# Designs tried in a protein design chat: VH-VL binders against q5slc1. Part 24

Target 1, 112 residues: q5slc1
Amino acid sequence: MGALRGRWAEEEALRFLLGKGYRLLWRNRRTPFGEVDLFMEKDGVYVVVEVKQRASARFGAPLEAITPGKVRRLLQSARFLLGRDDLPVRLEAVLVHGTPKDFRLEHLVLEL
Short names: E, the ipSAE of ESMFold2; O, the ipSAE of ESMFold2 at other seeds; V2, 0.75 times the mean of E and O plus 0.25 times the DockQ between their complexes.

## First folded at step 10 (VH-VL; framework fv_recibokibart)

Design v1 (at its last look DockQ between E and O 0.68; V2 from the best seeds 0.00; counts 0 for: pae E 2.4 > 2)
Fold by ESMFold2 at other seeds, look of step 10:
Structure v1 (fold): chain C 112 residues (1-112), chain A 121 residues (1-121), chain B 108 residues (1-108)
Amino acid sequence: as target 1 above (112 residues)
Amino acid sequence: QVQLVQSGAEVKKPGASVKVSCKASGYTFTDYWMHWAKQAPGQGLEWIGEIYPNSGDTNYAQKFQGRVTMTRDTSISTAYMELSRLRSDDTAVYYCARDSPTIFGDWFDPWGQGTLVTVSS
Amino acid sequence: QIVLTQSPGTLSLSPGERATLSCRASQSVSSSYLAWYQQKPGQAPRLWIYDASDRATGIPDRFSGSGSGTDFTLTISRLEPEDFATYYCQQYDSSPWTFGQGTKLEIK
């Protein structure tokens, strides 16, 4: 009687990015620095994709898109997974707003 | 100096309604979601719902759907939570709290001081 | 809806000891979308740790958060008298947001 576990928003984000020509390398990978939701590749660049779900979209932008601490941990995780630090890496987000039956996606490239 | 200041304690009869206020200062009230949480005596914290002050959009926890109404008055930077058809197990401290400043965060900082609502018959 | 279960319910220790507080999620909380709050009697909760491991402003480095997936820990390396309080975890991976029921850290 196993139970299925998973983030529905992550599944939708993955489907969306695959449709945009991204290639999936790893998902839900644990590192000493944290967990990476989706680790992907696009046009020779490695991409760490973080997925965030909310019931509603945030309309006003916060002062800070991502904390310096989170940036550091995501980049450290990418280097750990690659086993080297000389490859191009990009951080992206997929924001999923709503419920499994009624949702919107927002895709962002995060400035490093 | 970001602050949330809530209205004073309330005593209500079963079946009545209560409306708690939360006045914000030290930041742009309309830029951040405002959350409400319940803490019954000797118990933990329970999320009630949220409101976006700019649009008035709300989301409520299923347990409170149909009894809670969240509103705001942007001219005085104040959020409100109204709970209707009060029962004895609605006796609790009610907190407002501001959403975090980042797109990945939904931690709460700061919190209001809390408003004790007592429902007694 | 993600249920957070904290253990132990009460932890009795003396100043100078190491404390370990556990928070277990009913499903994965990816990307460390977990916060910890400290609450003392008669006071509002205070943000302590966010994103599983980042200390809020002014929080001493004797506090550290760790964990991923379903298992998260708050560790206090050397207890000070001011650290005795109730601690709550909160997840923000999937709406609705939920809290654990709390661990009371009390003086032995």
Scores: ipSAE 0.619, ipTM 0.880, lowest interface PAE 1.7, mean pLDDT 89
Fold by ESMFold2, look of step 10:
Structure v1 (fold): chain C 112 residues (1-112), chain A 121 residues (1-121), chain B 108 residues (1-108)
Amino acid sequence: as target 1 above (112 residues)
Amino acid sequence: QVQLVQSGAEVKKPGASVKVSCKASGYTFTDYWMHWAKQAPGQGLEWIGEIYPNSGDTNYAQKFQGRVTMTRDTSISTAYMELSRLRSDDTAVYYCARDSPTIFGDWFDPWGQGTLVTVSS
Amino acid sequence: QIVLTQSPGTLSLSPGERATLSCRASQSVSSSYLAWYQQKPGQAPRLWIYDASDRATGIPDRFSGSGSGTDFTLTISRLEPEDFATYYCQQYDSSPWTFGQGTKLEIK
C-alpha cells in the first residue's frame, strides 16, 4: 500500500474499507479545523473515518464516548473539504487492535 | 469526583520487590484502562504499562517486560504494580493514571499522587 | 515506537512574556492524538491540553495547542507566575504510549 506517510493501522483500515466498497476521496487531509484520517464515500454519503490503534481491546464491550469537540471538528473539516455544508456526512471509526502481525478491526458508525 | 490514591513511599534493597497500590473512586473502575508511569529523579515520564481492570489484560513496555506485574482487585477498585529484582535505577516516583473516557483518546486524567520508591544498598 | 522530542530543554522567561514550546514526533501522529501535561516539583502531572488543541477543564485560554503530523506547539500568550513548570507532550496515536522528555519553563 502507499506507505510514504501514515501509520500501519490506518493502512489496514483503508484496505478494509476499500474492500467493503468505500471510495477514498482524501487521506490525512489538514483543514483549519483539524486533520481528517480518511475522507470517503459510500452509497452517496460522505464519510469521515477516524482510525485509532490500541494494543488490546474489549471486543463487544460498551463503546466509549467521542468528545463533542472532536465531532464538531470532524464535521467542520468535512464541510471544508467538500466546499459546502448541505450534503449528508456520516462519522465512522475503525479501531485497530493489536500489532502489524496480529491485529483485529472493529468498524463503528458513530452517533451524533 | 474521580480520584486515584496511591500507597505510601517505600524503601527497598537491591534485589527486592515492591508492590504499589492505586485505589480508584468516583467512576466505574472496570470500564477504563489504568496506566503506570515512572519518573526517575530529575528525569521525564516513562510509560510502564497498562491493565484493563475488567479482564485483567495487560500490556507492558518492552523495557519492563519480565520484571513488572500489574494486577487489580475489582472488589476494592484497586490496581497494583509490582516491580521485581529492584536496581538502583528503579529509584523513582511511580504514578498510576486513568485512561481517557473516549475511544479516540488515551490521554491520562486523573493521575495518582505518586509513590516514591527508593532503592538503596 | 513514536519518539517525542521536545525543545527547548529549558526556557527561561519572565512573567508577561510569550512562551512557545515545541514537540516533534518521529513519525506522523494522526487526528490530534497528542496531549500536554503540566508538572510542578513534588506534584503529579496534570492534563493541560488534549487532542492537540483542546484545553482541559479549568485551563486558562492563554494556553493554546496546535500542530499536526510531526510538529506540535504549546503557546502561552502572556506568562503568569503560576505557569512556570515543566511541560510534557504525550502521544496516543499508537501503543506504546510515549512522552516527550519535557521542557522546563523557568523564571528568568
Scores: ipSAE 0.467, ipTM 0.835, lowest interface PAE 2.4, mean pLDDT 88
ESMFold2 (binder alone), look of step 10: mean pLDDT 93; pTM 0.945

Design v2 (at its last look DockQ between E and O 0.52; V2 from the best seeds 0.00; counts 0 for: pae O 2.2 > 2)
Fold by ESMFold2 at other seeds, look of step 10:
Structure v2 (fold): chain C 112 residues (1-112), chain A 121 residues (1-121), chain B 108 residues (1-108)
Amino acid sequence: as target 1 above (112 residues)
Amino acid sequence: QVQLVQSGAEVKKPGASVKVSCKASGYTFTSYWMHWAKQAPGQGLEWIGEIYPNSGDTNYAQKFQGRVTMTRDTSISTAYMELSRLRSDDTAVYYCARDSPTIFGDWFDPWGQGTLVTVSS
Amino acid sequence: QIVLTQSPGTLSLSPGERATLSCRASQSVSSSYLAWYQQKPGQAPRLWIYDASDRATGIPDRFSGSGSGTDFTLTISRLEPEDFATYYCQQYDSSPWTFGQGTKLEIK
């Protein structure tokens, strides 16, 4: 199922965030700095959301750090897509643990 | 310096078991997933599975499910992979490798030096 | 599971030439969850590139990674004698994690 619908984890992350009142602006957008999985908006703040599938046994485990390089790439991508650098932007992650039939989500706000 | 040192080469008969060790140093052993991979002679790399040393939780590739067991001893910072009911096509170099430090990563750095397991009649 | 197919299987070049190694995925690999490893005979693989384009510590800038979706490349702008080895790509977008079969870069 996942192969036929592209990234199944991304589909589930999107449904989850839409249910939390996020609004989708762009999906799978390529920029000079890389791809952005989901570019969204919530309460006047623009949100770059990165989606990562992880093995089911990793749910609830202590989380590892995000690399400074990936943070910079994601922020640069947001500013590229907006065409300006004076709007509020937040970085978030959705970790999708498991398989299409049996998964759990972790939703994180990433500190800059 | 982060380092993984594996146990020495093994020669086994079909039907036997082998247990390979991987001793970690230079980092907090319990904080990083440890992976195991297989490389048959002249072939590429194949992921076997992973263990989280803190909890002992494991995930195995379906091909190895039922024959592989991964364990660890946190008191000596050592991970183990045991492969049972050995066949001739299990002849390979087996590597341990540390998972990346990031929530988005699952690249492997560093790798152990490898352990040759030879299965022959 | 995502199958990674590398091409060519063997690439024969001389020092000083430019090398381009290809890795094709059976389905899209999002957010550049793709790494490259170098392996010399009798040695363990070594991390070379992660996140499609980020060099590991100490890797010379003559190595560059690029690509997105299903098509990724590792480029070596000017080959040095020490660069002749086998290179593997690996994806970490979707479990199980998988490797390509390798490209052997050899001296012509």
Scores: ipSAE 0.530, ipTM 0.855, lowest interface PAE 2.2, mean pLDDT 89
Fold by ESMFold2, look of step 10:
Structure v2 (fold): chain C 112 residues (1-112), chain A 121 residues (1-121), chain B 108 residues (1-108)
Amino acid sequence: as target 1 above (112 residues)
Amino acid sequence: QVQLVQSGAEVKKPGASVKVSCKASGYTFTSYWMHWAKQAPGQGLEWIGEIYPNSGDTNYAQKFQGRVTMTRDTSISTAYMELSRLRSDDTAVYYCARDSPTIFGDWFDPWGQGTLVTVSS
Amino acid sequence: QIVLTQSPGTLSLSPGERATLSCRASQSVSSSYLAWYQQKPGQAPRLWIYDASDRATGIPDRFSGSGSGTDFTLTISRLEPEDFATYYCQQYDSSPWTFGQGTKLEIK
């Protein structure tokens, strides 16, 4: 049951982003700096997308900050996956609130 | 400043019920999931379930479904866990713990001090 | 649900030695949604490491967390007497949140 819920949220996030014209490069890619949920590309820009599932009614509430450590690891992972550090990278999040049959998404661009 | 203070130890007979309280202070009680965990003597941690104080929504571990009820009183920032039809293997320390306050986090911090429930025949 | 398996179950070492505690997930834990807790007898668990590698406030720098995907470690570079305790990993990638069964770090 837990495995279905976690995987379903990432699948829904991916479907949502593909529908917005994002292109998937890698999924669940491990690096020395951490795992990247979705590594994507949109309009010539590489995008690291983190997906977080919550089985709760937190949709629309004020969002807390991303931790500095997580920002660092996501950027390091992007540079590792690209094999270079001179390309622009954007960080994004998809928050999936609820259950497979009753969920809502929040799509965020994270400021670096 | 964030603190969870639990009710005192309980001694119960098999078949009874117990209700453990967890009073929160130093944060917005209604904005974070509250979790409960069991630790039997000499054993590891086992998740019992969670409650969202704003809505009262709950999720229970399958093992406890039908015997556990989690509630809260938002006017006094207090969560409750009631376990019914007690049996000897329910003897354990029961903890409340707050979900983390960050976008991608769901680590538990802080934890309550624990409540020992002893079920003896 | 994601099952976390810790190894070894018990690790017997002396002060001054290096300790390595392992936590293996039954499936990938996305973006290092993993925490570690320390627990001493008679006490509540205490958050030690979050997001796989970030130390909680007040945790000494001899503790480090690492890993990604399915394999995570907690390393103590030079054991102090106060470090002998039980350590639990916990994942928050998918609900329900689950704990490993613990590694007891005991003095030899």
Scores: ipSAE 0.424, ipTM 0.785, lowest interface PAE 2.0, mean pLDDT 87
ESMFold2 (binder alone), look of step 10: mean pLDDT 93; pTM 0.947

Design v3 (at its last look DockQ between E and O 0.25; V2 from the best seeds 0.00; counts 0 for: pae E 4.8 > 2)
Fold by ESMFold2 at other seeds, look of step 10:
Structure v3 (fold): chain C 112 residues (1-112), chain A 121 residues (1-121), chain B 108 residues (1-108)
Amino acid sequence: as target 1 above (112 residues)
Amino acid sequence: QVQLVQSGAEVKKPGASVKVSCKASGYTFTDYWMHWAKQAPGQGLEWIGEINPNSGDTNYAQKFQGRVTMTRDTSISTAYMELSRLRSDDTAVYYCARDSPTIFGDWFDPWGQGTLVTVSS
Amino acid sequence: QIVLTQSPGTLSLSPGERATLSCRASQSVTSSYLAWYQQKPGQAPRLWIYDASDRATGIPDRFSGSGSGTDFTLTISRLEPEDFATYYCQQYDSSPWTFGQGTKLEIK
């Protein structure tokens, strides 16, 4: 189907966050430091949201939820997009497990 | 320290089945999905599927559904891949590989040493 | 599924030269969900680069990965004799996971 060719998981993640009162500022924005999937705002806080799709959920406790290099690049990208580096930014993930017709979402706040 | 050790080479007739083992050491076996890949002689790599060692859940590439079965024995930290109704074009090296340690990653590290399966008449 | 096409198929160079290996995706591979592997004859693949640009532990800094979207590159700034091998890219943006067909880097 048409939606299946694109980033269906990202579309579902966006719909989910919009329904939770998040406001979208930018999506799929490329910066000198990397690409940001969703750059959003919630209750006055800027949020970088990374979306990850898998057929099935991961289990077990990963020793690191996100690598230090990825954290740094996402924060640098956020500062670039904001045009300043003195604002707090929160990192979040939306994990999309399954297929376009049968999926589950998991929404996480990542530590900085 | 982290290591995947696979069973030895196999020679099979068409129509038979083969079961390749992959023994993990140096990490908590049940914390990481295990993947399997095929490399036919002189060819590139092809993902076959994955197994969750804790739950036993599996996902297979469409090409292999119906012929592949992945299992594991958590008491000996060993994953298995069984391929049935073998044909000559199943001749390949089969690798197991561990999934990455982060929620955003699905790169493979480490890999087993590979198991050559030869299907001949 | 995302098809990865590597170019060139074979790259013939001498030690000391700069190598550029390309990986093109049939769809955008977002969030830098791309890895590179090195494989020598008779050996298993080895993780070389992950997240498009991060070197695996112990990989020399003459190796660098770059790119985004559909175009990714592995660059070797100055080839050493041990660098001649086949290199594969792999995406983990969209299940099922897929590999490129490989670029064989050989001594001229």
Scores: ipSAE 0.469, ipTM 0.849, lowest interface PAE 2.6, mean pLDDT 89
Fold by ESMFold2, look of step 10:
Structure v3 (fold): chain C 112 residues (1-112), chain A 121 residues (1-121), chain B 108 residues (1-108)
Amino acid sequence: as target 1 above (112 residues)
Amino acid sequence: QVQLVQSGAEVKKPGASVKVSCKASGYTFTDYWMHWAKQAPGQGLEWIGEINPNSGDTNYAQKFQGRVTMTRDTSISTAYMELSRLRSDDTAVYYCARDSPTIFGDWFDPWGQGTLVTVSS
Amino acid sequence: QIVLTQSPGTLSLSPGERATLSCRASQSVTSSYLAWYQQKPGQAPRLWIYDASDRATGIPDRFSGSGSGTDFTLTISRLEPEDFATYYCQQYDSSPWTFGQGTKLEIK
């Protein structure tokens, strides 16, 4: 069967964020502007979370900066899902390092 | 400079196996997934599969499942693709390519120079 | 799997002309999960456009990508001699990753 990259990683990222007090609103939601992996809420702030399974086992491995176009599309997706544009929104990433048996998570807040 | 250098051309008979190497330089080999693609003469590109060079985990396109094996040697930053039970329609250029350098992409950059594998009786 | 169909198969134009290359998907993909590659004879493919519309490093602004859903376009506003090559689209919305069959852009 086709084993897709990162399905287990997304589940672990979700568990991790729930354990940090995040509340899940939507998961894998399609919008006209793209797909949102996890759409969550923490302390009155709405959070678009992207999950990436890294090949690297080490934290701080180099990443290219997020493009302005991708930032815009993620923010548009959040506003579409909320139905309004006056609520606080934050972009975050969870980088999943390693294997299903032995993994670590790196949690990043992405600057806008 | 980020670079992928592949092993030289191979000539094989039907039923044999071929193992193509792809040596990475200019970046941390274990940080990025490695992909392999096939391009038959005069044809387009076809994805074969991928390997996580850190863990050794692989995913193969269904068409190649059972005949392809992808491995790596992290001590020399080299990925390998072995194709067994070769047929004449396996004659192609085989490319390695690195996964995308950004959080959100799954596209390929850079590509190796390609390895021609010719299968003939 | 998602089949990508490029058109035309061959496009014959002269330097200075505008080129429009199409890539159509068999099912809807997000516009952010499509890339374009350029390939010249005897060479490996090179990343040209990613996320449907973002140019790779060093790619001239005469190249632009657009599209959403099932229809994607690569446009070259004014062809230069070095632009004559084969162009492939690639989707990464769902596994297996797939490529279009290519559009050969050749000198008339």
Scores: ipSAE 0.223, ipTM 0.711, lowest interface PAE 4.8, mean pLDDT 85
ESMFold2 (binder alone), look of step 10: mean pLDDT 93; pTM 0.942

Design v4 (at its last look DockQ between E and O 0.68; V2 from the best seeds 0.00; counts 0 for: pae O 3.0 > 2)
Fold by ESMFold2, look of step 10:
Order: sequence, then C-alpha cells, then structure tokens
Structure v4 (fold): chain C 112 residues (1-112), chain A 121 residues (1-121), chain B 108 residues (1-108)
Amino acid sequence: as target 1 above (112 residues)
Amino acid sequence: QVQLVQSGAEVKKPGASVKVSCKASGYTFTDYWMHWAKQAPGQGLEWIGEINPNSGDTNYAQKFQGRVTMTRDTSISTAYMELSRLRSDDTAVYYCARDSPTIFGDWFDPWGQGTLVTVSS
Amino acid sequence: QIVLTQSPGTLSLSPGERATLSCRASQSVSSSYLAWYQQKPGQAPRLWIYDASDRATGIPDRFSGSGSGTDFTLTISRLEPEDFATYYCQQYDSLPWTFGQGTKLEIK
C-alpha cells in the first residue's frame, strides 16, 4: 500500500457495492467542497458513498452520526459533480472495521 | 462538563514500568474510543494507540507494540496505559484524549491535562 | 501509514499579519479526515479545526481551514497575540492515526 496505490478499504468497499448492483460513476473526485470517495448510482438514484476505516466493529455504539457540516459538503460536492441541484442524492457509508488482514464491512444509509 | 483527569507525574528507572490513569467524567465512558499520545520534551505529538472502552479492543502503533498495554475499568470510567521496559527516550508527557462523536471522525476532544513520566538512572 | 509534513517548521510573524500553515499528506486523505490542534507551552493540545474546515466551538473566525486530497492549509487572517503557539495537523483516514511534526508560530 504505497503512496501511488488507492486506499485498500476503499477498494474493498467498491468491490462490495459493485456486487450489490451499484454502478460506479466517479471515484476520488476533488471538488471545491472536498473529496468524494465513491460517487455511484443504484436504481436511478445517485449515491455519495463515504468510506471510513475503523479499528473494530462498533455495532450498537450510540452517538455515531454525521456532522451537519460534512452533510453539507457531501451534498455540495454531489451537486457540483452532477452540474445540477434538482436530482435525488442519497448519502451512504461503508465502514471498514479492522485491518487489511482481518476486517468486516458495515454498509449504512445515512439520514439527511 | 466533559473532563479527562490523568494521574500525577512519575519518576522511573530504566527497565521499570509505568501505568498512567485517565478518569473520564461528564459523558458515557463506553460510547467513545480513548486515545493515548506521547510528547517528548520540546517535540511534537506521537499517537501511541487506542482502546474501545466498551469492548476492550486495542490498536497500537507499531513503535509501541509489545511494550504498551491499554486497559480500562468501566465501573469507574477510567482508562489506563501501561508502558514497560522503560528507557530514557520514554521521558515525555503522556496524554489521553477522547475520540469524536461521529462515524467519520477520529479527531480528539477533549484531552487530559497530561502526565509527565521521567525515566532516569 | 500516512505521513503528514508541515511547513514551515517555524513561522515568525507579527500581530496583525496573515499566517498560512501548510500540511501535506503522503497519500490522499478521503473526505478531508484532517484536524488541526493548537498547543501552548505547558498545556494540552486543543482541537481547533476538524474535517479540514470546520472550526471547533469557540474558535474565532479569523481561523480558516481548507484543502483536500494531499494539501491542507490553516490560515489566520489577522494574527492576535494569543495566536502565537504551535499548530499540529492530524489525519484520521487510515490507521495508524498520525500527526504532523508541528509549525511553531512565533513573534518576529
């Protein structure tokens, strides 16, 4: 995993979502509002997917939320990439718990 | 009022061990990862590792693997970091710090006041 | 691991001047998983900026964070006497979590 390679957690997340029928539109796209990990489409809906590595599974932990600032920046990035603001966009996360040798995926739909 | 209060300064000889405590108050202790960081005199910050106070799971930086043990006691909302086989370059201020409250965060707020550990012979 | 390189190591300026502190990552930091801390001698670090650009509670608006990918900056539009301190960036994209080596902002 050198500086010229993509993030391993992102590669695993992408493989997982492709297997669930998601279609990749863009990845690692810089915008004035931040970087979008995966921008995808599923059943006619555009999806911004954020990938976060975590040390271990945190199932059942309270206070796990997305900040309003990050929601704003992800939505602004989606609108920038689409070139319009009238299309439905869903926010999702793939949490990659653990290390390259021992990990689990958690797929979440984030409420806006 | 979220607070992290650490144990007092310690003076140790090379080869000894030290155990620093970090007592949390003002929040649900088991809801947030706890991190530990080192700051040698006149130097920057170095991440040592983290503990999930709910499960007890730990993750240590490679530099400290084999010499550090992080534990916690949920009944008194206290995290511990033990560093063994101390050597002179372990002289530093050691901080505990609470992880952020979001699924995308791992910034640290608040920090404990720090515990000076001096290793001298 | 992601190495964060801050520049300059020391920045000497006067109150009223604009400061620009740089933090460069060895690989892309996704979704701006980057924070900044201020530390004064004898004190614990204090959270200043999170998510690259969001100010922590109580941080004056003369501080702004920006950047994405591998290049991040902390800008202080007009320095106040209390702003002279050491600033650290920190990434939380990939384990292990890492800090930059710090930029000391000192009076010229």
Scores: ipSAE 0.420, ipTM 0.815, lowest interface PAE 2.7, mean pLDDT 87
Fold by ESMFold2 at other seeds, look of step 10:
Structure v4 (fold): chain C 112 residues (1-112), chain A 121 residues (1-121), chain B 108 residues (1-108)
Amino acid sequence: as target 1 above (112 residues)
Amino acid sequence: QVQLVQSGAEVKKPGASVKVSCKASGYTFTDYWMHWAKQAPGQGLEWIGEINPNSGDTNYAQKFQGRVTMTRDTSISTAYMELSRLRSDDTAVYYCARDSPTIFGDWFDPWGQGTLVTVSS
Amino acid sequence: QIVLTQSPGTLSLSPGERATLSCRASQSVSSSYLAWYQQKPGQAPRLWIYDASDRATGIPDRFSGSGSGTDFTLTISRLEPEDFATYYCQQYDSLPWTFGQGTKLEIK
């Protein structure tokens, strides 16, 4: 990252995913379509990982899928970073619930 | 139709407390965080905090910690914000607003109509 | 906390003109976690743009949002009389959620 400090939630998400065998390719990478938090690879698949801080998970309610506009921008960003559009790309989220002193992680693979 | 309907205007003296209500309808109240914001006369918007109506968990902006308490009553789909030890600079319109339904969203839609709280001697 | 600074504070224009409103963040707002609201006097704010560039339901296509990182823009291509209002940006990247101080768009 440049002169701006990275997010604490992003640091924890990265550490968690590295521990699950993900490989980091790029971090906080700007594209014409937006900024990608973590761009990673797992088992031959490129993964865009978005990290969102939340106070807590919603009880009992399924999380809605991300908006079509957000999906489009994330996929466009991945293809920009790869320089091609014919490779498999998966979207994932890490929701970081709580504060730096007391938090939990929720890792989601987003179905499209 | 999703709606947030707030309690009526209040006039209070310095040092008192005020409790503003926000009644939700048209959606499952416990599925969405509820937020509160302040707008002093002629000023912009200031986030006060949020409450998870299901768990009761809250997060408050540092400026309001120690003076604000957010609660809810799920049986009547109503959120409350109480502000204590009122000062003249607490004179403002207070809004409730619903969090968005997406996993990445925290934009506010809809907003309540606002509640004017006037603090005067 | 992330500070959002809007410019200009007041923008005086006539109907038919193009308006450009700026919102600058004190640190990167990841994945365009930025929204815009319109507010008219005596009314609650209304969601206008979310995710930096997506218009809320019913918002005319003369409104467009753009930007990433620290710099975001709301553009109105041809002002209509109903567009004169105050506009606020809001970030939802990191707690606490914050708003810009507003840009008042007023008729010249």
Scores: ipSAE 0.361, ipTM 0.797, lowest interface PAE 3.0, mean pLDDT 87
ESMFold2 (binder alone), look of step 10: mean pLDDT 93; pTM 0.946

